Miniprotein binders against p81326. Designs and how they scored, part 33

Target 1, 226 residues: p81326
Amino acid sequence: MLHFGGFIMEINHISKILEKEREEYIRNKVEEYLKQGFSKDDAVNKANQSWRTYIGHRIQDVIYNLLKKFLKDSGLKVTTDKALNNRNLPEELDKVKRLIAINYGEYLFLPDADVIVYKVENNDIKIIAIISVKNSFRERRFETTYWKLKLKESPVTSHIKVFLATPDKDNEISYKCPNGKPKKMRIILEYELDGIYFLKEDFEETEKAKHFGKIVEDIIEISKKL

## First folded at step 19 (miniprotein)

Design G99
Fold by ESMFold2, fold request of step 22:
Structure G99 (fold): chain B 226 residues (1-226), chain A 83 residues (1-83)
Amino acid sequence: as target 1 above (226 residues)
Amino acid sequence: SEEDKKIDELLEKADELLMEAQELAKKGDYEEAIKELEEAVKLLEEALKIAKELGNEDLIKLVEWMLKLLKYLIEEIKKKLEE
């Protein structure tokens, strides 16, 4: 088992590191959209929208690669929503996709899983956990809880742990009762999800709300019970 | 493989240097912390070279993140040293 404790604990800096890229990214995207014929105001709006998608994917990539490396020696495998939506899906990943899909009549959709942890034992696949990665909560605030509830509706998926990983730069869910008043979003997310993992140091720690550095041990312990 | 084993050794040593550097920085030993981090950067640059030769995209991305993190920490500690 590899012990990259320093690198996983220093993930606290991810927001500051990625923010250094914002100015150049926005500048380049605005220029790109202006060349496509958009007005200045539309180009700026599109660039900011593009940045939110980009930074979310960057955080997902960091989490994915760290978990893939840290969980490998425990026999656990990691994939992503993007990998599962690939047209040329290997048989193993096709099975993973089928095991988390939710049926909506004539349509079949994946939950917004972002990062998926599973194991393969004797050609059987067991989904251990999905990790939803959120950079901010201005939009789709309770999307992760919706997917947890949908997964609970079927005995095939009810065992799947649903985690939220977030830098929560703006302290939207870092504390349960800031200024003496319950923060609805933090209370509901903590109640409904199996865990919240913060990519920063400054937050209210509970049995379900922990530093991201603890996620590897938690996943390994859960996998032993499945 | 032999190359995968070498990369793992480089990453583990870089992690040890990172932890040592953070302890030094807590004590205010900023110049020594920077030296440890610069050594870790050299190890990761070697790991990145091997990962690229192997064509392992996930490992390349992991090492690139680790390098970006170390370089960020070096810059932050240098700022403290200039203060």
Scores: ipSAE 0.753, ipTM 0.893, lowest interface PAE 0.8, mean pLDDT 89
Fold by OpenDDE base, look of step 21:
Structure G99 (fold): chain B 226 residues (1-226), chain A 83 residues (1-83)
Amino acid sequence: as target 1 above (226 residues)
Amino acid sequence: SEEDKKIDELLEKADELLMEAQELAKKGDYEEAIKELEEAVKLLEEALKIAKELGNEDLIKLVEWMLKLLKYLIEEIKKKLEE
């Protein structure tokens, strides 16, 4: 059984490691946008925006790959919303997609589900958890909470755990009451979600707010109860 | 598969070396820590080779990330040795 003490714990460095790529990325993107006919200022702005999207995807990919690997021995499977956006899905993934869908009357929509953990037992699929990965909370601060609440409204999806994973580089939700002032976002996210997992060391730990290193164990434990 | 098992073994050993290296670094044994991390890098490079041969893209990405991490840690420890 893969020990989780090394690589998963050292995820704390993810922001610093990926940030080293920024300069080259920005340079290349600026050049690309200049060739497309944008002004220098516009090119720089677009490059910076592109970087924010890029770095978010990179963090998501790392988390996905780690979870996929470390949950494999427990018999758990991992997929992504991106994988579910295919027209021709394997039967298993088609079932997964249907089991996370939210009912809006005449329409079914999928929640934001960066990472989806599920198990297959006796040809039945059970969704265990959805992990939302956020690098920053500048936009859509409570989107994950919305999806959690929507999932709770159906007996089909009410059991699905919803977790948030974040490096929280700007310390927006790392502490509940820094300097005696409540951080609304941290308090609400922690209350509504099943857990918050930090890709860093400097945060206020609680029952629901933990280091990312705990997520594998937590998911395995949840899976045993389903 | 046999190859998958081999990769798992390599990753486990690399993880053990990483943990040991971190403990060594905490004690100030930076040179030994670097040696262990370098050994871990070699194991991961072998794992990467096998993963590429298998065409497992997810595994390739995982090992590449792990390699980046180890190299970063080595650099950070080297900076401490120069202080």
Scores: ipSAE 0.834, ipTM 0.932, lowest interface PAE 0.5, mean pLDDT 93

Design W123
Fold by OpenDDE base, look of step 19:
Structure W123 (fold): chain B 226 residues (1-226), chain A 83 residues (1-83)
Amino acid sequence: as target 1 above (226 residues)
Amino acid sequence: SEEEKKIEELLLKAIKLMWEALSLLDKGDYEEAIKKLEEAVKLLEEALKIAKELGNERLIKRVEQLLKDVKEMIEEIKEKLEE
């Protein structure tokens, strides 16, 4: 019995753990940018931008590795869009890439797919879910929604579940109607996406908005229906 | 309490190491992954000791579960290396 409960629940601390690295990271990056000839103000700004990118990648990496680990016993496989951005792909990953591609007429483009969960049955690949990982919603608030809608437009990709995983550090989408005021972003994301998984405890739980600890079970259940 | 804060600090460090170990495993760096996990075990054992001294059952249970998870991970990696 995959005791999903212990190690995966510790994801709640991801923001706290990574934030501890921030001061040192910023200091080092500021120094680096100063050496490159940037002004102090520019160096600080660039360092902060770098940190946002860095922390986003770190969170994505943790989620990827956790899903990879906890889905392994179910026979499900996990990859990333980054892994698909190679010219020479193994056959399996090449198939995965093709199966998530969105048609724009003369061109095929991949959705933002931080984590991709798929299964291999009888040499056939079935894409189960795409997980978008977001640390903050300052930019591109509905990008994941766009990709979900685009995936729905094709019978090839319409079955693919799209999930959002976030610590939502700034509580932008943790509650639907805090103080009686609707949070537009939460409502839209919850409506359009197949699920939102929070990397924290303090949020409004709904049928679609759950703790990250439920994502493994949900994915496994979806995989059985495909 | 100060002791509870220490336990939490140790836990956070151990969790970080566990995540790093998973990343290393993904890259095929099994030796370094084991090293990270062994360090996590040490931290968790220290945390467990403090938790037991405090008699905090919740913390004891939490730490014991993590210890189990880490040890299991180490064994899984070792088994793969023998393969």
Scores: ipSAE 0.765, ipTM 0.906, lowest interface PAE 0.6, mean pLDDT 93
Fold by ESMFold2, look of step 21:
Structure W123 (fold): chain B 226 residues (1-226), chain A 83 residues (1-83)
Amino acid sequence: as target 1 above (226 residues)
Amino acid sequence: SEEEKKIEELLLKAIKLMWEALSLLDKGDYEEAIKKLEEAVKLLEEALKIAKELGNERLIKRVEQLLKDVKEMIEEIKEKLEE
C-alpha cells in the first residue's frame, strides 16, 4: 500500500542536491581537458558540456532506482535503455528490447526511453510505460514526442504510455502561459505525451502534468487495465 | 534560521546517501549500500535532535519518516545478504 508522500517526495530536492556536485565536477574536468592540451576557454566549455550529460544520467539513475523500489511490490519490473544496449542480454530483457524497438527495414532503433516499466505474466511481457528524463529543453528536443507517435502507429505498441520526467529548474515548461504568453514547449509536450511528471512543487498542475510522487500510483493503475 | 539551515543541510546529505544506496543495491554492493544508509541514519538523528529543540512538528515528522524509511531499507538489504 503505497502512500503519496514519504521518501519519494524528497525528489523535490534533486536540483539542489546535484548542483552541489557541479563545482567539483567542473574543476576536475577542466583539469583533465587542460592536460589534454585544450585552451582554458575550450576546457571550460567542454567541462560544461560534460556536466550536462553527467547531470542527466544522475537524474535518470535516481528515477530508475526510485521506480524500481516503489513498483516492486506491485509485480512491476523496471529497466533502462542502457541495460538494453548490452550485447549479452538475458532472455527477459531481450524480449523487452524487441517489444519497444521500431523497425526501419534492415535497422532496429530503440525509442528515446531512459526508463522502461513492464510486467511479466505467464512468460508474456507487457510494456507499461517508458519515461524520458530531461534536465533541460531546446526547441529541437521533441524527439520524445516523435517516438510516442511512432509507438502509437502500431497496435502492438500503441498501449505504451510515454511520460516525461523533469526537474525543470529553469521553468521552461512549468507553466502554460507565463506572463500571458503561451509556452510552446509546455503546450506541445503536454498535448502529445501521456504525462509530464515534475521533480519539484512549483508548476501548473493539469490532468497530464503532475508531481512525480503520483507516477507510481498512475503506473500501477495503468498496469491493472492492461 | 541557522538551525533550520543546518537541518536542511543534514537532510540533503542523507537523501543523497539514500539514493546512492539504492544505486549500490542495484549493482549488488550490499555492504557498501548499508554503510551509506548507516551514515544517513546518523545525519537524520542529528537533524531530528535539532528539529525537536526548535519544536517544529512538521520537520520532526518529516525526519522521523525518513528515519523509518532508511531503517527499513537497511533491514531489506540485510535480509538479501542472508540469502
Scores: ipSAE 0.748, ipTM 0.895, lowest interface PAE 0.9, mean pLDDT 88

Design W125
Fold by ESMFold2, look of step 21:
Structure W125 (fold): chain B 226 residues (1-226), chain A 83 residues (1-83)
Amino acid sequence: as target 1 above (226 residues)
Amino acid sequence: SEEEKKIEELLLKAIKLMWEALELLDKGDYEEAIKKLEEAVKLLEEALKIAKELGNERLIKRVEQLLKDAKEMIEEIKEKLEE
């Protein structure tokens, strides 16, 4: 699809849509943990932790399927870190995995790449971008920038664009200088990453900080240069 | 305002169904994906009727675009089934 103002832009409502599931999810999980013998307080804490993991996976799944849908006609393919960690990889995905791996001497590790966009030309695989999906910034706030810096160290991976996709419900990176005070996280993330794509309406838009719906056009343009 | 709340409810349900259809399509469940999309179309048609009664041109255009998107997805999946 070449109209980026339609269905893809509705991801701006993802937090509202998923929040409607929270109350029932928490009730069911608390009941499950109580049956396992946990105290009420422990069951509630575990249920809230379970919800945070669940909603993160749900957001990643929506992003993956939207990108797969909207990039298909441009000859671009999409995969996930989960697919790359399966035990019996198809040859194509094994090549994708090897092309993003980072060398730590005798060890090879994958960057934290939730969604990977690549293309295949004449049996050559070229990695276009990785997208890190973060629901919140309470933990590992600069992990994505670390992986960008590591990918820059090798001529094989230095071309790979590193994007962050986030609803940023708590406005941790939505503005550069709220109330006149610089937000270190937003400033550093925007400086170091190739783009930040927000899954909401209200944020400070810049050349690198955009609505998620713009990501398809951006990826297609990048792929033409590779 | 109550009518605006109804439109929003219908749109959010339809959007979620469209996301679920994409997930089903990824899993190869084409017939179930079409069912989800057909349900979304019905909700969007209801939302469009209410938006037209309100005369809200911005909402009308938004719902019409979502209807177009959902119907195109249905046709694409049907073509895949006939191959």
Scores: ipSAE 0.799, ipTM 0.921, lowest interface PAE 0.8, mean pLDDT 89
Fold by OpenDDE base, look of step 21:
Structure W125 (fold): chain B 226 residues (1-226), chain A 83 residues (1-83)
Amino acid sequence: as target 1 above (226 residues)
Amino acid sequence: SEEEKKIEELLLKAIKLMWEALELLDKGDYEEAIKKLEEAVKLLEEALKIAKELGNERLIKRVEQLLKDAKEMIEEIKEKLEE
């Protein structure tokens, strides 16, 4: 029995909870931008853009903290790309960073990796999964797919599972064939990625498209095979 | 109903506090995390009282589960502080 099983299911309300903060956030940001000398229209536009970034980070933070908590008892560790963007990394995180790097010949670059799950066994690090967190699909719709394909090209990274977590507020990928018409984005993401996890109840469930509550069990199962 | 709306509002506030507690735990602020969780417990207990008065079994079960989770989280943190 997953400890705190009720708590993880309440992730369905993340969008509603965070949306309550929007009015105050926008008001404060508009005031800030007006003080900086922007017009009212520019201030509003900038505030809205800032909100989109902010809410994305907040969702990511909640997911990170939940995964960290629920995976702890299994001995699995969780980090973020933000934590890896430090010049002075602990040895463990430096190894994690190197193990997710993608080779471009003269250069190594990191994939977008909002959340990284790994294990330490006998002083060796094994990367288990990367979770990309998307609040909306307005921009960079297939970026996560690109990184998954790039990770597959190397024997060093080919085993790494790539998951997408999203509330999908606008129902862009919640259903495969609404009204009998295939949704290209849902079909491609589901095909290329190892899984899609929804932070909501209203979606079409498949083998790869699941509720977020199942991600912990899935990750633990994958970890046992590595 | 108005009472159901109140229950939902209390639940949403409690959930937010529980998320904040996890963030504090990540930073090593264990005492403050416990305070957030204790506040969440108070809200959940109020919600449970209202749910029981309404006789809404679905809401009762939901609130009881969250209440259990919050209390267990507090105990886990306390155990770590004693080590």
Scores: ipSAE 0.734, ipTM 0.894, lowest interface PAE 0.7, mean pLDDT 93

## First folded at step 21 (miniprotein)

Design G114
Fold by OpenDDE base, fold request of step 22:
Structure G114 (fold): chain B 226 residues (1-226), chain A 83 residues (1-83)
Amino acid sequence: as target 1 above (226 residues)
Amino acid sequence: SEEDKKIDELLDKADELLMEAQELAKKGDYEEAIKELEEAVKLLEEALKIAKELGNEDLIKLVEWMLKLLKYLIEEIKKKLEE
């Protein structure tokens, strides 16, 4: 039994742990913005927006680092779209970049890819999965599905699995039909994506909607079929 | 590198202790669970030291997160002991 790491399983606490930092963060940012000449109300609003961005990055970093660690023994590698946005890339990363690129005719663009999982076999690179990390669904609700659909359009990228990882702290997609009312976003995301992984316990589990603790095993299994 | 291997070993051991501690906590053996988590914290602190010496930012971030998690879990279990 691939020992799903305890650290992977206990990720449920990520939102609560990081939220403890919020008060101090907001206070410091408000002070910073006040010094820049903003009004109190503007400073508070800007601080809150800054926090949303900050916490999103923190969650992404945690997910990235956990996957990097727990996939390593299986010989799988991870990177990010940010790491690929360099002019001088190592050959391996340059190949990764090319293998996830989406064709728009005269232009190639990269999908949003918070985490990219790939393997190297006999100097050949195979992209296994892209994981999008979303803390909230206030904006760009279907952006991940867009990228999935775009990747499907090419035989070069059609095999790439696209997963969503989220704590879904606001319960926007945790259940399909809470109180008998369909949650459009959950239904569409689950239908279009290869999987949704929750960083929490309170959600409706399905074949495609799982706890984050299963993501490592799932990725390893996919990698064996490529 | 040898240092990387050592870090991985420490992290793996910490992970094992975490899993054991969670099982103990589920059984109501909170004191032993805390003890194992505290041991895991020590391992992670050593790993963090090595990671900092190597200047590996990713590993530093990882270990710091793991430490935060373990400390949080210890606190949560301690609350249960006081109930």
Scores: ipSAE 0.856, ipTM 0.944, lowest interface PAE 0.5, mean pLDDT 94
Fold by OpenDDE base, last read:
Structure G114 (fold): chain B 226 residues (1-226), chain A 83 residues (1-83)
Amino acid sequence: as target 1 above (226 residues)
Amino acid sequence: SEEDKKIDELLDKADELLMEAQELAKKGDYEEAIKELEEAVKLLEEALKIAKELGNEDLIKLVEWMLKLLKYLIEEIKKKLEE
């Protein structure tokens, strides 16, 4: 039995756990912005914006570290687009960077890749999956889809699976047709991406929309086919 | 490194305890579940100490998250015991 790990399965609590930090975070940021000369209203607004960014990064970090840990025994490695954004990279990471690059004619650009999963076999690098971590869909709703489509256009990158991981706290994509009305975003994301993994229990499960607890097994299975 | 291996072992054991605790909680054995989670917390605290000594920020963050989760779960189970 592939031990999915208790810590992977219990990811459902991430939003609640991190939300407990919000009050203190906001208070501290408001104070900081007030000291900078902002009005109370502006300070509150800025603090809330800062929180959204902060919580997104925290979730991303948790996902990254969990995947790094639980994929390790399978011989799989993980990195991030941030780690690749350096002038002088180790040979391995330089290869990873090149293998996920998208061709725009005169230029190569990297897709947004919060987590990159790859394996090294006989000094050859194979990219397995890119995971985009989204806390909310207020901005850049289809950006992940864009990158998937772009990766699919090249034989070099067409095999790379693109997954979305989200707590979807606002239930923007948790259900396909709530109240009989199709949620376009859910339908499109599910259609275009290789999978959606929810960091929660309350969602409509499909073949491609799964609980985050399945992601490790799915990635390992994909890796065996490469 | 030897220290990295030790951390991995501790994390693996903590994960096993978490899984066992979940099963116990599902059966209504809340007190025993809490005990196992508390043991897991101890293992993670040791792992955290080693990670800090190594200066491995990723491991520190991971273990800190795991600790937060376990503490949260303990609290949630305790609430069920009072219910």
Scores: ipSAE 0.856, ipTM 0.945, lowest interface PAE 0.5, mean pLDDT 94
Fold by ESMFold2, look of step 21:
Structure G114 (fold): chain B 226 residues (1-226), chain A 83 residues (1-83)
Amino acid sequence: as target 1 above (226 residues)
Amino acid sequence: SEEDKKIDELLDKADELLMEAQELAKKGDYEEAIKELEEAVKLLEEALKIAKELGNEDLIKLVEWMLKLLKYLIEEIKKKLEE
């Protein structure tokens, strides 16, 4: 049952839609790098790296804007780690930043939190969930689990749900036992995180591993308990 | 604020049309589904114009994504009509 919008449920097409842009993007980037003096081989490698960064940011923007729109009617607000790093934060966002920061003695750091969902009640801010968006698991495979564990260490942040959203195009975590053998990344991520939301159709669904279209309902249900 | 309310109305109507088109497509009523999606595209094109006049980059990005999604769905349903 779709409670929160057809547009959020159809996001599973995002990889197919965005891949149509790859050829032109790569061609343009190779030309840019060649003009900068790189060899053809270096330009191609840099263009492919640039594409991976670009598509990751595009997916983050889509997720952020959809959640912002479709959680609004439930009294839930959405921001990003980029917005929280801006100079001269409004008081509300400054409070959000402080409520998710991890204490390392003399230092405070934000977790890897691409999208943050929160609510405001009687001048109090309650952080509901943090969503880490990953297009690929080639590097920093378990950073999201590290941040979940750090958030659990304090009674102030232990309630915060930590979700991973991913198209997982290369099937790095789509199945628990893809060849009859346990896939360590999938098993550990699913065990430690509060949920994994796939931006594709082909994956092993479990209680914690779901289609991204379910995320709005899940966040709303969680917010009612806080 | 009036422009923001208008954009919200356009987006909500487009979402309703998308959901209706999804149900039509499930029933095999592909021509009707396409007509509703095309109407949703027109609503989003109006919303995009207003978002650009406001200079609201978040709304522009949202509406541009919604347009890309609807156009993708229209083409996929057209493929089913040709088989």
Scores: ipSAE 0.711, ipTM 0.874, lowest interface PAE 0.9, mean pLDDT 88
Fold by OpenDDE base, fold request of step 22:
Structure G114 (fold): chain B 226 residues (1-226), chain A 83 residues (1-83)
Amino acid sequence: as target 1 above (226 residues)
Amino acid sequence: SEEDKKIDELLDKADELLMEAQELAKKGDYEEAIKELEEAVKLLEEALKIAKELGNEDLIKLVEWMLKLLKYLIEEIKKKLEE
């Protein structure tokens, strides 16, 4: 039985758990900004903005670490775009970086890749999947889709699966047609991406829209075909 | 390394206990569920100690998250017992 890790399945509580840290975080940041000479109102606003960024990174870190752990036994490795932003990379990571790069003529740029899953076989690196982690869809709603489409344009990267992982707290993409009204974001993301994985239970499940608990199995299955 | 293997074993055991605890909780056996989660917490605390000794930041973060989750689940189940 592929041990779908309990920790993978119970990720549903991530938003509630992290929200408990908010009050203390905001308080500390407000104090910090006040010391920097900002007004009380400005300090509060900046603290709230900082929190949004912070919580996004925390969720990303959790997803990264969980995938790293639960894909390890299958021989799969994980990294991040952040880890690739170095001038001097180990050979393995340098190869990974090159294999996910998108060609813009004179320049190569990396897609947004919160998590990169790859395998090393016979001294060759194969990129399996890129996972983008989004806490909210207030901004840059189709950024992940853009990168998927760009990756699809090259035979070097066209095989790379692109997944979105999200708690979708505001139910922006949890349902396709709530109250008979189509949610463009859900429909487009589901159509363009290889999968959407929810860090929650309350969502409309489809072939491409699944609970995060399925992501490990799905990635392993993809890896066997590469 | 041997220490890495030990951490993995501890995490795997904690994961198994978590799964069992969730099944118990679904059946209404909250006391036993809490007991298993508390055991899992102990395993993770040991893993955290080793991870800190190794200076592995990724493992530290992972285990800290797992601990937060387990503690949260324990609290939630305890609330159900008081209800």
Scores: ipSAE 0.856, ipTM 0.945, lowest interface PAE 0.5, mean pLDDT 94
Fold by ESMFold2, last read:
Structure G114 (fold): chain B 226 residues (1-226), chain A 83 residues (1-83)
Amino acid sequence: as target 1 above (226 residues)
Amino acid sequence: SEEDKKIDELLDKADELLMEAQELAKKGDYEEAIKELEEAVKLLEEALKIAKELGNEDLIKLVEWMLKLLKYLIEEIKKKLEE
């Protein structure tokens, strides 16, 4: 079997590694909020909320940079929705943006796609996959499935694979039937998406639910069929 | 550029050392695994220096993550060696 990158395979430690940053982050943020005049209790609450946002972006950055490195020699390019929202885009990225946009009548919107993988062949751009990176599933449980369904509605975007990458620290989607009861969120996400890639060891593995370490091989194989 | 090529070579070698270290740790050869990981750290420290000289923020973030991962793994293996 094809294995690319020990660093890709070892990402399962990401939550433990990044948690070590939490103490200093919280301390610095509490000090910042206290200087702004918040009470100690409010500053602590705001710091904890700030940490949850920070950790999500941190995981996204790790995934983006690893994929950029390990897909490069296969002729695959990687960008982000953040990069695509710049007003003055290079022509290549402007084409990428147009190729994932969804038409809502007089409005055109990008799907919520944290990381985008594409290739360039003969002056044409082909979008391979988008990867949604989620650290939690509080009130945005099925947003990724919505975007998959919308991309399926057009022949120009229906080939795009939609993946979810998550540490799933709280085991919200790690098992299909925890305690013998079906977990709706895991079942629907697995059914609708093209793959779920876990950034941890402990989850129920299936054909679509895999260790993140497999994502590079999967993307390369998909790209060869396009 | 030649600097980008050098960084890629350093990262590829570090990745190979990590895979070798994991095989050694699987066999219980913890001292040898640590040696391989420490060599990988040296390569990544060189890569980080070059990435900073280039001002390439994406490469800096990548190498800093790789270093954090290797250092975490070294400490975990050291705990097993002390047992």
Scores: ipSAE 0.824, ipTM 0.932, lowest interface PAE 0.7, mean pLDDT 89
Fold by ESMFold2, last read:
Structure G114 (fold): chain B 226 residues (1-226), chain A 83 residues (1-83)
Amino acid sequence: as target 1 above (226 residues)
Amino acid sequence: SEEDKKIDELLDKADELLMEAQELAKKGDYEEAIKELEEAVKLLEEALKIAKELGNEDLIKLVEWMLKLLKYLIEEIKKKLEE
């Protein structure tokens, strides 16, 4: 059987690989904070907070750069909500921003969209999918489902697929009925979203809950229908 | 640019070597799988050099991740070979 993108398929090791960076990262940050005048206890606490933010951004960066590489030959482009919030935006990205922004009366907001996939045909831009990257579900558990529902409300954005990508290190959504009881978070996320892509091997696979290695093929297939 | 095309070719070849190594490891051919992965590392080290010369931050991050992944896989397969 042919695999599309060996690096895409092996991303399931990401949590183990990145965790190896933690010890050195924490040591360097503690030393940095001590030099700034913080106590030992405060420096350690701040270093741990810094790590949590850093690791989330690292996972997002890996996903962004892999998708950018592996979708390129299919004529698909990738950007981020961070890139769309820059003050001086190239015309193409300004069009992407306008096509995904949600109207709240006198206010316009971008949905939380860590990664945005789009294509350009005959000077028209079509947004294919957004991918929310979540390392943990302690906070903002259903934020992604809110944005899916908002995008469905308008004919301009209703076609946009909304995916969740997660290592789910703590098994918060890996199984539908762990210990014989329905896991509310997994069931609602799977029901409302267009797909959940796991960055690990150990989870309950369904029609919507898949290994991340499948995401490139899925996005390409969806783009052919638009 | 020509440098961008060179990097892209190196990354594609490294990806092919990784896929070949995956099939070899599945069959239990661990020593051969390691050799393929080590070749892929050499290609990515070349790609990283070019990406740094270009100052392309996205490509640098991509290649650095790919290298980390390959080195992790080599160590995991070496553990299987020695056990």
Scores: ipSAE 0.811, ipTM 0.926, lowest interface PAE 0.7, mean pLDDT 89

